# VHH binders against Asparagine synthetase domain-containing protein YML096W: the designs that were tried, part 50

Target 1, 314 residues: Asparagine synthetase domain-containing protein YML096W, of Saccharomyces cerevisiae (q04489r210to523)
Amino acid sequence: YEVTSEIDLNFTSLSEVSKNLYAVLRDSVKKRVESIHPRHIENSPIAVLFSGGIDCSVIVALICEVLQENDYKCGKPVIELLNVSFENPRTGLFPSDTPDRKLSINSAKTLQNLYPNVDIKLVEVDVPYDEYLKWKPFVINLMYPKQTEMDLSIAIAFFFASRGRGFLTSLNGERTPYQRHGIVLFSGLGADELYGGYHKFANKPPHELVEELTRQINNIYDRNLNRDDKVIAHNGVEVRYPFLDEYVIKLSTAEIPINFKVNKLILRKVASQYLKLDGISSEPKRAIQFGAKSAKMTKDGNKHGTDLLKENRN
Short names: E, the ipSAE of ESMFold2; O, the ipSAE of OpenDDE; V2, 0.75 times the mean of E and O plus 0.25 times the DockQ between their complexes.

## First folded at step 22 (VHH; framework vhh_gocatamig_d2)

Design P8 (from N5 with S111H; at its last look DockQ between E and O 0.59; V2 from the best seeds 0.00; counts 0 for: pae E 3.1 > 2)
Fold by OpenDDE, look of step 22:
Structure P8 (fold): chain B 314 residues (1-314), chain A 122 residues (1-122)
Amino acid sequence: as target 1 above (314 residues)
Amino acid sequence: EVQLVESGGGLVQPGGSLTLSCAASGFTFDYYELAWYRQAPGKKRELVAGISRSGYTKYMDSVKGRFTISRDNAKNSVYLQMNSLRAEDTAVYYCARKTPYSSEQYGTFDHWGQGTLVTVSS
């Protein structure tokens, strides 16, 4: 894929481009939802790896739209939002204290309000530090040959999220244990790569951004998918990636001006204009979604995401 | 009804020790994070110590090494062992349950005990 270097300085094409993106995203999600139905949707909820960010929120909204179009005879369709949060000894934060968890709560509420005909369940996957340590070596092995702290942070988050062991909180605040039922998981992977969602992109000149995004999208299979799929698949679930639909990628890379791919501007536009996600769309992207801060859980405060994992010379 | 009942407060000399207890009822104790707060006269209520569901603990800096928060799920109780007490530790101590609400109040505390007075004085 080749990312266009076109710049629309006046944003004259923003409306049209956003419309087109919405259309292809909708179709992408629809295709993937319908492939589950009717055989499995009635019997198994859809799950979403959910950070509360715009990417996964857009996916959830689109799923809801698709579900609403389908006459479900057996009640409200269920969507499970899988949000993982870790105890962090370094920061002293409990799972419920993490910014990501808070964001997920807010975003889930927004989505629940927008789609009352869908049973949207926020599954709060709390990971104790001891459990993190327990599974860490295993996850490291699963994600091989990836060996960076960042990889571990992402992989282990996906591991626990996809395992789907967590809690539901009722409206009255009652918390109950909950195990994920969905066997098909949706991921927002690709959105950052397509629409410049990474913080490191924010200060890049357009030509550099083009190069970087081109590299990111073309390497996404090797860099992200292999790692993520292996870790998630261990839990006996399948992952679907709506943003990595061929048409979505083609349109996004070739037809969206590069200046619309700064901090996911185009996706935010889609979210606000077509999905009524204004509140979510305006939230600043927090650097590492999905517990990526787990890499900094160890007292060794000096670890960088790019650092190689220290071989436990056991 | 959710209830938190603190006990164990009292008068103690500087350098002394005291153990506070909080008995919880009306909810599934194991599913909630708990904390001890204190409020001294004329001061804001402050977090003293917190404990996760799994038993991970956090402390305010001034009590680190002196105070220990623990929980007994079988007894639906949370404790605060206070050692090497100082005059500045004088306060009403409150047991609190962390709210799991999916609202703007998420991460706050939704239930409080009546408090127990700890007075450290020579």
Scores: ipSAE 0.356, ipTM 0.744, lowest interface PAE 1.3, mean pLDDT 89
Fold by ESMFold2, look of step 22:
Structure P8 (fold): chain B 314 residues (1-314), chain A 122 residues (1-122)
Amino acid sequence: as target 1 above (314 residues)
Amino acid sequence: EVQLVESGGGLVQPGGSLTLSCAASGFTFDYYELAWYRQAPGKKRELVAGISRSGYTKYMDSVKGRFTISRDNAKNSVYLQMNSLRAEDTAVYYCARKTPYSSEQYGTFDHWGQGTLVTVSS
């Protein structure tokens, strides 16, 4: 794929581009929901890897719209929002203090208010440090041949999120243990690469942004999916990626002006204009390993994400 | 009914030690992070120490090395061992069940104890 260098300084195409993106995203989500066997939808929740950010919130809203159009026999359909947070000795933060947990609580409330006829459950997947240590060698083995500290920090977050063992917490603070039941997981992967979501892109001139986003989307299978699919599949779930739909990628790379791809401007516009997600559309971006606090989990603060993992000593 | 009952406060001299206890009931203790907060007259309530479900601890800077938080899940209790006490440690100390839902957006912490007074003076 090749990202267009077109610039629309006066935003004259913004309305048409945002409407077209909404339509293609909705179709991508719709076909990925409707391909689930009806017995599974009626008897089993749909799960979403959820950080509280705009990417996953757009997916949840689109799933809810598709579900409301269908006539299900079993009352309210259920969506499980899987939010992982780590006890992190480097930062000293508890799972309740992580940025993703705080954002996820607010975003889940917004979505629950918008879709009262869908049972949206925020599953708080808290990971104690000793549990991280227990599973660390196993995840390292699963993500072969990827072997950097950055790979581990991302893979371990997806492993525990997709396992889905945690708590439901009412607004009164009462916690009930909960285990994910959904076997189909939706992921917002691709949105950062398509719409300029990474913080390091915020101040790039247009020609550098075009080159960077082109590289990002063309390498996404090697960089992200090769690592993540093995880890998530261990938990017996199928992951679906609405932003990586062929038509979504083609429209996003070829037809969206480059200046709409700074800090996910176009995606935030779709969220506010078509999905009533104004409060979420203004939230800052965090990568999963920083929001869940799995990055640089070791107490050795001098490690870098590109450092190779040490040999298993246990 | 959720209850948190602090005890062990009192008058101590500077440099002295005191152990605070908090007995919890009415909820499944092991599901929660716990904390000690304090509030001195005329000051804002502040986090003193926290303890995670698995026993990992954190402390405000001014008490590191002097205070130790611990929990005993079998007794549904959390403790604060305070050593090398200073006049500025004088405050009412509160045991709390932590939740991210205790904020301005969702209101105050709903499950705080009544507090126990610690006075550090000669």
Scores: ipSAE 0.419, ipTM 0.751, lowest interface PAE 3.1, mean pLDDT 82
ESMFold2 (binder alone), look of step 22: mean pLDDT 81; pTM 0.814

## First folded at step 23 (VHH; framework vhh_gocatamig_d2)

Design Q1 (from P2 with Q106L; at its last look DockQ between E and O 0.01; V2 from the best seeds 0.00; counts 0 for: pae E 18.9 > 2, placed apart)
Fold by ESMFold2, look of step 23:
Structure Q1 (fold): chain B 314 residues (1-314), chain A 122 residues (1-122)
Amino acid sequence: as target 1 above (314 residues)
Amino acid sequence: EVQLVESGGGLVQPGGSLTLSCAASGFTFDYYELAWYRQAPGKKRELVAGISRSGYTKYMDSVKGRFTISRDNAKNSVYLQMNSLRAEDTAVYYCARKTPYSSEQLGTFDYWGQGTLVTVSS
């Protein structure tokens, strides 16, 4: 893949480019929904790794639009939004009180209001610190040969999210234990690499941004998919990646001016203009890698993501 | 300027076959869903077949198994292969492009061709 160096200083093409991106994203989601075996759609929900951010919210909205076009004869279709929140031992915040959970609740409410004919369930996957410590050695072993602290943080977040043991919270605040039923899991992976979502990109000159995004998208298989697939598949789900569709990547790398790829400008434009996600499109990017935050939430929270993991002997 | 130009219509006997073509220009063809509609005299325009950018298809019930929609992204073209034609298939056939945010009930397609007439007569 080669990321274009084209710059549109006056944003003249923004509307047409956003229209084209919306069209290919919609088709990518549609293809990945319609390829689910009919018995699975009828018998079980569709699941989504859900941080409440723009990436996953766009995917949920597009799934809802595709599902509403189908002929359902057995009630509302169901979408399970799998949101992981980790206890913060440094600050004393419980999973339900974290900013990540609050963002997810607000984003889920927005989506539920937009799509009342779809049963959108926010599955709150709470991870106490002792549960994190219990499963940490298992996840380290599962992600071999990856062995950095960043790999662990990402892998353990996806492990708990895809396990899908959590709670549904009713409008009056009552919680009911809930287990994920969906076996097809949608992920927003790729959006950061395509549209400049990582914080370190914010002030790069255009030529450096082109080089970095080109490197990121070409390496996404080895860096992210290999690790994440092993961990998520252990929990019995098939993962779909709409942003990694061939047509999405080709358009995004070759046809979107580089200055639209700062802080996901183009994706935020799609969300606001075509999906009525104005509130979400103005929110800061939140990482779906809750493990990186959990690594920073240890008592020794100054570890870098490239640090080698310590051996766990108990 | 967006253009959709249909061709391939004509007179055929019942049981015969025709292939309709639609040549598209003025937009990024690969990124849109396209469809064929038809309108018989005195009737509303109705969806015949649709095709996504990646090739997934949908058909109205009365044409399933007889009609096949396809696309060639290299030639910016969509096709409708019509087999086992019946008198009831007589209509003007239109090529259309789907809008990104309109529902099918609200006129989902934002650009239409001029139409090509198909007449099935014994």
Scores: ipSAE 0.000, ipTM 0.169, lowest interface PAE 18.9, mean pLDDT 76
Fold by OpenDDE, look of step 23:
Structure Q1 (fold): chain B 314 residues (1-314), chain A 122 residues (1-122)
Amino acid sequence: as target 1 above (314 residues)
Amino acid sequence: EVQLVESGGGLVQPGGSLTLSCAASGFTFDYYELAWYRQAPGKKRELVAGISRSGYTKYMDSVKGRFTISRDNAKNSVYLQMNSLRAEDTAVYYCARKTPYSSEQLGTFDYWGQGTLVTVSS
């Protein structure tokens, strides 16, 4: 795929482009939801890797729309939002105190309010530090040949998410343990690569951004998908990637002006214009726990995401 | 019914030690984070110490190294060991259960004990 270098300085095409993106995303999600045979108990409920950010929230909203269009005879459809939060002994943060958890709770509430006909459950996957340490070597082996701290952070989060063990909290604060049984998991992977979601891209000139995003989307299979699929598949879960739909990628790379791909502007426009996610769309991208937080869990707080894992250092 | 009952408060001299206990009932104790708060006369209630489900702890800066929060899930109890007590530690101490969210607030403590008075005075 080649990312277009087209610039719309006046944003005159923003409305039309956002409409088109919404359409292809909707279709992408619809295709992936409808391919789930409702008769298969093991495929229900649908789950989403959920950080509370715009990417996963858009997916949840689109899923809800698709579900509402389908005449489910068997009651209120269920969506499980899987949010992973780690204890951090260095910072003293508990799972409930992490920014991602807080964001996820707020975003979940927003989604619940928007789609009252869908049973949206926020599954709080709390990971004690000792459990993190316990599974860390296993996940490292599983994600091979990836071997960076960032890879580990992402992989281990996905591991615990896909395991599906967590808690539900009722409106009145009652907390109950929860074990997910569904086998279909949706990921927002691709949104950052398609729409310039990484902070490091925010200050790049257009030509550099084009090059970088072109690189990102073309390398996503090797850099991300293999890692993520292996880790998640270990738990018997299938991952679906709406943003990596052929039509989504094609439209996003070729037809969306490059200046709309700064800090996911075009996705935020879709979210606000078509999905009523204004509150979520305006939230700054917070470092997703998946990449940055686990690397800093150890007392040696100086680890960078790009650092190689010690176990893999020759 | 959820209940938290504090005990162990009293009068102690500066430099002394005291252990507070909180007995919990009416909920699954190990599912929740817990905390100790204190409120001094004329001051706002403040977090003193928190403890995760797995036992990791956090403290306000002024009590670090002096206070230790712990929990015993088998006894449905949380404790606050207070050493090297100072006059400024004088307050009513409250045990609290943390809930990730409620209908009204995010990340709040939804249940409180009645409190136990700790007075540090010569």
Scores: ipSAE 0.606, ipTM 0.836, lowest interface PAE 0.8, mean pLDDT 89
ESMFold2 (binder alone), look of step 23: mean pLDDT 79; pTM 0.791

Design Q2 (from P2 with Q105L; at its last look DockQ between E and O 0.61; V2 from the best seeds 0.00; counts 0 for: pae E 18.0 > 2, grease 24.4 > 24.2)
Fold by OpenDDE, look of step 23:
Structure Q2 (fold): chain B 314 residues (1-314), chain A 122 residues (1-122)
Amino acid sequence: as target 1 above (314 residues)
Amino acid sequence: EVQLVESGGGLVQPGGSLTLSCAASGFTFDYYELAWYRQAPGKKRELVAGISRSGYTKYMDSVKGRFTISRDNAKNSVYLQMNSLRAEDTAVYYCARKTPYSSELQGTFDYWGQGTLVTVSS
């Protein structure tokens, strides 16, 4: 794929482009939801890797729309939002204190309010530090040949998410343990690569941004998908990637002006204009719990995401 | 019914030690994070210490190294060991249960004990 170098300085095409993007995203999600056979108990409910950010929130909203269009005879359809939060002994943060958890709670509420006919459950996946340490070597092996701290941070979060063990909190504050049984998981992977979601891109000139985004989307299979798929598949869960739909990628790379791909502007426009996610769309990108990068979880908190994993390879 | 009952407060001299206890009932204790708060006369209630489900702890800066929060899930209890007490530690101490999910962006404490008075005076 080649990312267009077209610039719309006056944003005259923003409305039309956002409309087109919404259409292809909707269709992408629809295809992936409808391919789930409702008769298969193991495929229900649908889950979403959920950080509370714009990417996953857009996916949730689109899923809800698709579900509402379908005449479900068996009651209120269920969506499980999987939010992973780690204890961090260095910072003293508890799972409930992490930015991702807080964001996820807020975003979940927003989505719940927008789609009252869908049973949206926020599954709080709390990971004690000792459990993190316990599974860390295993995940490192599983994600091979990826071997960076960033890879580990992402992989281990996905591992615990896909395991599906967490808690539900009721409106009255009652917390109950929860085990997910569904096997279909949706990921917002691709949104950052398609729409310039990485902070490091924010100050790049257009020509550099074109090059970078072209690189990102073309390398996404090697850099991300293999890692993520392996880790998630270990738990018997399949991942679906709406943003990586052929038509989504094609439209996004070729037809969206490059200046709309700064800090996911075009996606935020879609979210606000078509999905009523204004509150979520305005939130800055927070690194998925991966913001509590495992690299910073240890007392020796001087690890960088780009650092290679040293000695924990079994 | 969810209940938190504090005990162990009293009068102590500066430099002394005191252990507060909080007995919880009416909920699954190990599912929740817990905390100690205190409120001094004329001051706002403030977080003193928190403890996660797994036992990791956090403290306000002024009590670090002096106070220790712990929990015993088998006894449905949370404790606050207070050493090297100072006059400024004088307050009513409250045990609280934290609910991560709330209408607010941040998790809230949904249940409080009645409090126990700690007075540090010569």
Scores: ipSAE 0.671, ipTM 0.860, lowest interface PAE 0.7, mean pLDDT 89
Fold by ESMFold2, look of step 23:
Structure Q2 (fold): chain B 314 residues (1-314), chain A 122 residues (1-122)
Amino acid sequence: as target 1 above (314 residues)
Amino acid sequence: EVQLVESGGGLVQPGGSLTLSCAASGFTFDYYELAWYRQAPGKKRELVAGISRSGYTKYMDSVKGRFTISRDNAKNSVYLQMNSLRAEDTAVYYCARKTPYSSELQGTFDYWGQGTLVTVSS
C-alpha cells in the first residue's frame, strides 16, 4: 500500500471522507461479527481488547450497532470489554489507580449509556506484579523471534487480556470474580498506523508522515500481528482486526488526505459525528499504546523499549 | 451487609507499640484494597497506610518505618502494627475499603469501620 500525499487545506472533503470511513469500518465489523459460527452466538462469544481509547471504543460502538441486528435466543446480547491493568511496584501504584483503568471505566460507562440494549461488561483484569513475573518467561518464549522490551510489554498485556480472568464491578461497588466467555476478540490494532496516532510523528512535515505511515502499514503483519497472534491464540481465542480489513486499508491509505492523519483527526471525526462518542474523542491518546504501562514494570528503570531481551531469562 | 470492625486500640506510652486489627465481612475481601485512616480531635481525617490486593503498601511520611500494614486474606483481616508511638499519633483509627472507581462522588473509600481509639500519653 501507498499512503496518498494529498493535502486538503480547507478540509472540504472531511465530511465525505469521514462518511466513507464510517461505512467501510461498519462493514468490516459487520463481516467479522456475522461470521461467528452460530453454535457460539448464544454463549456470548464477543470480547474486545479494551483500553478505553478511541480506537477500541469505535469498535465497541460498531459491534453494538451490528448486534442490534442479530438475534439472541434469550436476554440482551453481551460484549466483554477486557481491560488489563498492571500493578507498579516501583511507585506503589495500585492496579485500580492506573490511568488506563480510569479511562476504561469512563469510556465503558459512556458506551453502556449509549447502548442500553447491549449488556456491556467491563472485565477488570488486574495483574499483580508477582503474577506478571510468573508469566513473563512464558510470554517471551511465545513471542519468539520478537525479543525487544517493547514487544514484551505489548505481548504480555495481550496475554493477560486474552486470558480474561478478572472482575466485574456492580453499580453498588461490589466486585465479583469473572472469567471471560468471549472466544472472538476484537482489537483496535492498525488505527495508529493508518491515522497517525504516534506522538513522535505529530509535528513531521507531510512528506515524512506519508513515508512513515506507508512503512508502518506495510510492515504491520510482521511487527505486530505475528507477535500478538501467537500469544492470543495460546489462550484459545481468535483475534479479529477491523481496522486491518482490506477495504479499510485501501480507503484509509488512498482516499484520506494526509493532513487528516494527525492525532487521528479523521477517526475522531467519525467517532463524534456517527457514533456519538464526543466525550471519548477528546480523551488522551492511549489506544495504540495498549500495554505501555507494562513496559515500565521492570525495576530497572533505565531499560529502553527497543532493548533486546536476554535469551531464556525471567 | 458490608462491615469493617476495628479493634486493638488503647492507651500506650510514647515509644510503645500497638497492633490494630480490622475484621471484614459482607464482601469478597480478597478483591479489595484496604486502608487505615486516623482522625485526631479537631483535625481532618488523614490516610495512614494502604495495602493493595497483592500486598503492596503505601504510608504517610510521618509513619514510614514505624507502622506496618498487612493483610490476612484467609481471616478477612487487615492489621496495622504501630511501633515507636508518639503523642501526635493519638487519634481514632478507621479501617476503610477502597472504592472501585465506579462513583467518584462517594470518594476514594466507600465503607468505614466505627473506629478504635489510640491514645499515646505524653
Scores: ipSAE 0.000, ipTM 0.151, lowest interface PAE 18.0, mean pLDDT 76
ESMFold2 (binder alone), look of step 23: mean pLDDT 81; pTM 0.817

Design Q3 (from P2 with T99V; at its last look DockQ between E and O 0.01; V2 from the best seeds 0.00; counts 0 for: pae O 12.0 > 2, placed apart)
Fold by ESMFold2, look of step 23:
Structure Q3 (fold): chain B 314 residues (1-314), chain A 122 residues (1-122)
Amino acid sequence: as target 1 above (314 residues)
Amino acid sequence: EVQLVESGGGLVQPGGSLTLSCAASGFTFDYYELAWYRQAPGKKRELVAGISRSGYTKYMDSVKGRFTISRDNAKNSVYLQMNSLRAEDTAVYYCARKVPYSSEQQGTFDYWGQGTLVTVSS
């Protein structure tokens, strides 16, 4: 794929491209919901990797729109939002204190209010530090041959999120243990690569952004999907990636001006104009491996996400 | 019905010690992070110490090395061992449970005990 270098300084095409993106994203989600084998969709929830950011929130909203088009005989449809948070002994952060958990709670409330006919469950997957240490060697073996600290931080976060063992918390604060039941898991992967979502993309000149986004989307299968699929498949789920639909990628790379791909401007426009998600776009999505995530959990805080693992073991 | 009942407060001399206890009932204790807060007259409540589900602890700077928070999940109890007490530690001490859906403020909790008064004076 090749990302267009076109710039629309006056935003004259913003309404038209946002309408087109919404339509193609909706179709991508719809076919990925409708292709779930009837045995699974009738008897189990749909799961979503959920950080509370705009990417996954757009996916959840679109799933809800598709589910509301259908008549289900098992009562309300159920969506499981899988949010992982880790204890971090270095920083002293508890899972309840992590920025991603805070964002996820607020975003889930917004989605629940918008879609009262869908049972949207926020599954708070809290990972004690000792449990992280217990499973770390297993995940390292599973992600072979990938060998970086960033690979580990991403893989272990996805491992626990997709395992889906956590809590539901009621409005009065009562926590109930909960185990994910969804077999199909939706992911917002691709949005950062298509629409310039990572902080490192901010303030790049347009020509550098075009080159970087083109590189990112063309390499996403080697870097992200192979590692993530191995880890997530261990937990018995199939992952769907609506942003990586061929028509979404073609429209996003060829038809959206590059200046609409700064801090996901075009995706935020779709979210606000078509999905009523105005408030969710105020917080930048954090990479799952940063902040309170596993990449910064070692007592040696000097490691970076591209550093090779010094103590790799099978 | 959630209950948090503090005990162990009282009058002590500077340099003395007290152990505060908090008995919890009406919820599954092991599922929650817990904390001790304090409030001196005319001041806002402040976090003194917190303890995670796994037993990791955090403390405000002025009490580090003097206070120790602990939990006993078998007894549904949280403790605060307070040593080397100072006049500045005089306050009502509250045991608190995490506030899961109003977590914009760090350490905010949704249930509080009645409190136990600690007075440090000669």
Scores: ipSAE 0.428, ipTM 0.745, lowest interface PAE 2.7, mean pLDDT 80
Fold by OpenDDE, look of step 23:
Structure Q3 (fold): chain B 314 residues (1-314), chain A 122 residues (1-122)
Amino acid sequence: as target 1 above (314 residues)
Amino acid sequence: EVQLVESGGGLVQPGGSLTLSCAASGFTFDYYELAWYRQAPGKKRELVAGISRSGYTKYMDSVKGRFTISRDNAKNSVYLQMNSLRAEDTAVYYCARKVPYSSEQQGTFDYWGQGTLVTVSS
């Protein structure tokens, strides 16, 4: 895929482009939802890897739209939002204190309010530090040949998410243990790569951004998908990637001006204009994606995401 | 300018077959869902069949097994193969492009063809 170097300085095409993007994203989600055989009890409910950010929120909203359109099953359809948070003994922060958790709660509420006909459940996957340490070696082996701290942080989050063990919190604050049984998981992977979601890209000139995004999308298979799929598949869960739909990628790379791909501007426009996610769309991407915090959980506070895992140096 | 142009309508006997075509222009065809609607005299317009960009199809119950919607992206065209036609299938058939919509606009279409008349009569 080649990312276009076209610049729309006046944003004259923003409305049209956002409309088109919405269309292809909706169809991508629809196709992936409808391919779930309702007869398989095992495929229900649908889950989404949920950080509370714009990417996963857009996916949730689109899923809700599809579920409402399709008279699926007798009853209120259920969506499970899987949010992973790790206990950090260094900081003393509980899983509930993490920025991602807080964001996820707020975003979940927004989505619940927008889609009252869908039973949206925020599954809080709390990972104790001891459990993190217990499974860390296993996940390291599973994600091979990836060997960076960043890889580990992401992989281990996906591992615990896909395991589906967490808690539900009622409106009254009552927390109950919850075990997910569904086998279909949706991921927002691809949104950052397609729409410039990484903070490090925000200040890059257009030509550099084009090069970087081109590299990102073309390497996504090697960099992310292989790792993520292996880890999630271990738990018997299959992942679906709406942003990596052929039509989505094609439109996004070739037809969306590069200046619309700064800080996911185009996706935010879609979210606000078509999905009423204004509150979520305005939230800055918090650097703390699933993986960044786990790397800092170890006493060795100076680990960089690009660092190789020590255990693999033998 | 977005254009949808239907063709293929006509008079057919009960039990007969007919293929409708819709030629689209003025937009990226591959990015949109398309549908066939029909409106019989004195009746409301109704969805006959829909097709996603990836080829997923939906039909109204009364035409299931008899009608087939398909698309050719290379030709920017959508088709409706109608078999085992019945008198009740008599209507003006319209090609439509589905609009990207919010929850409030579900099931809406933004562009329509002029329609083509299908008459099923002995």
Scores: ipSAE 0.000, ipTM 0.243, lowest interface PAE 12.0, mean pLDDT 86
ESMFold2 (binder alone), look of step 23: mean pLDDT 80; pTM 0.804

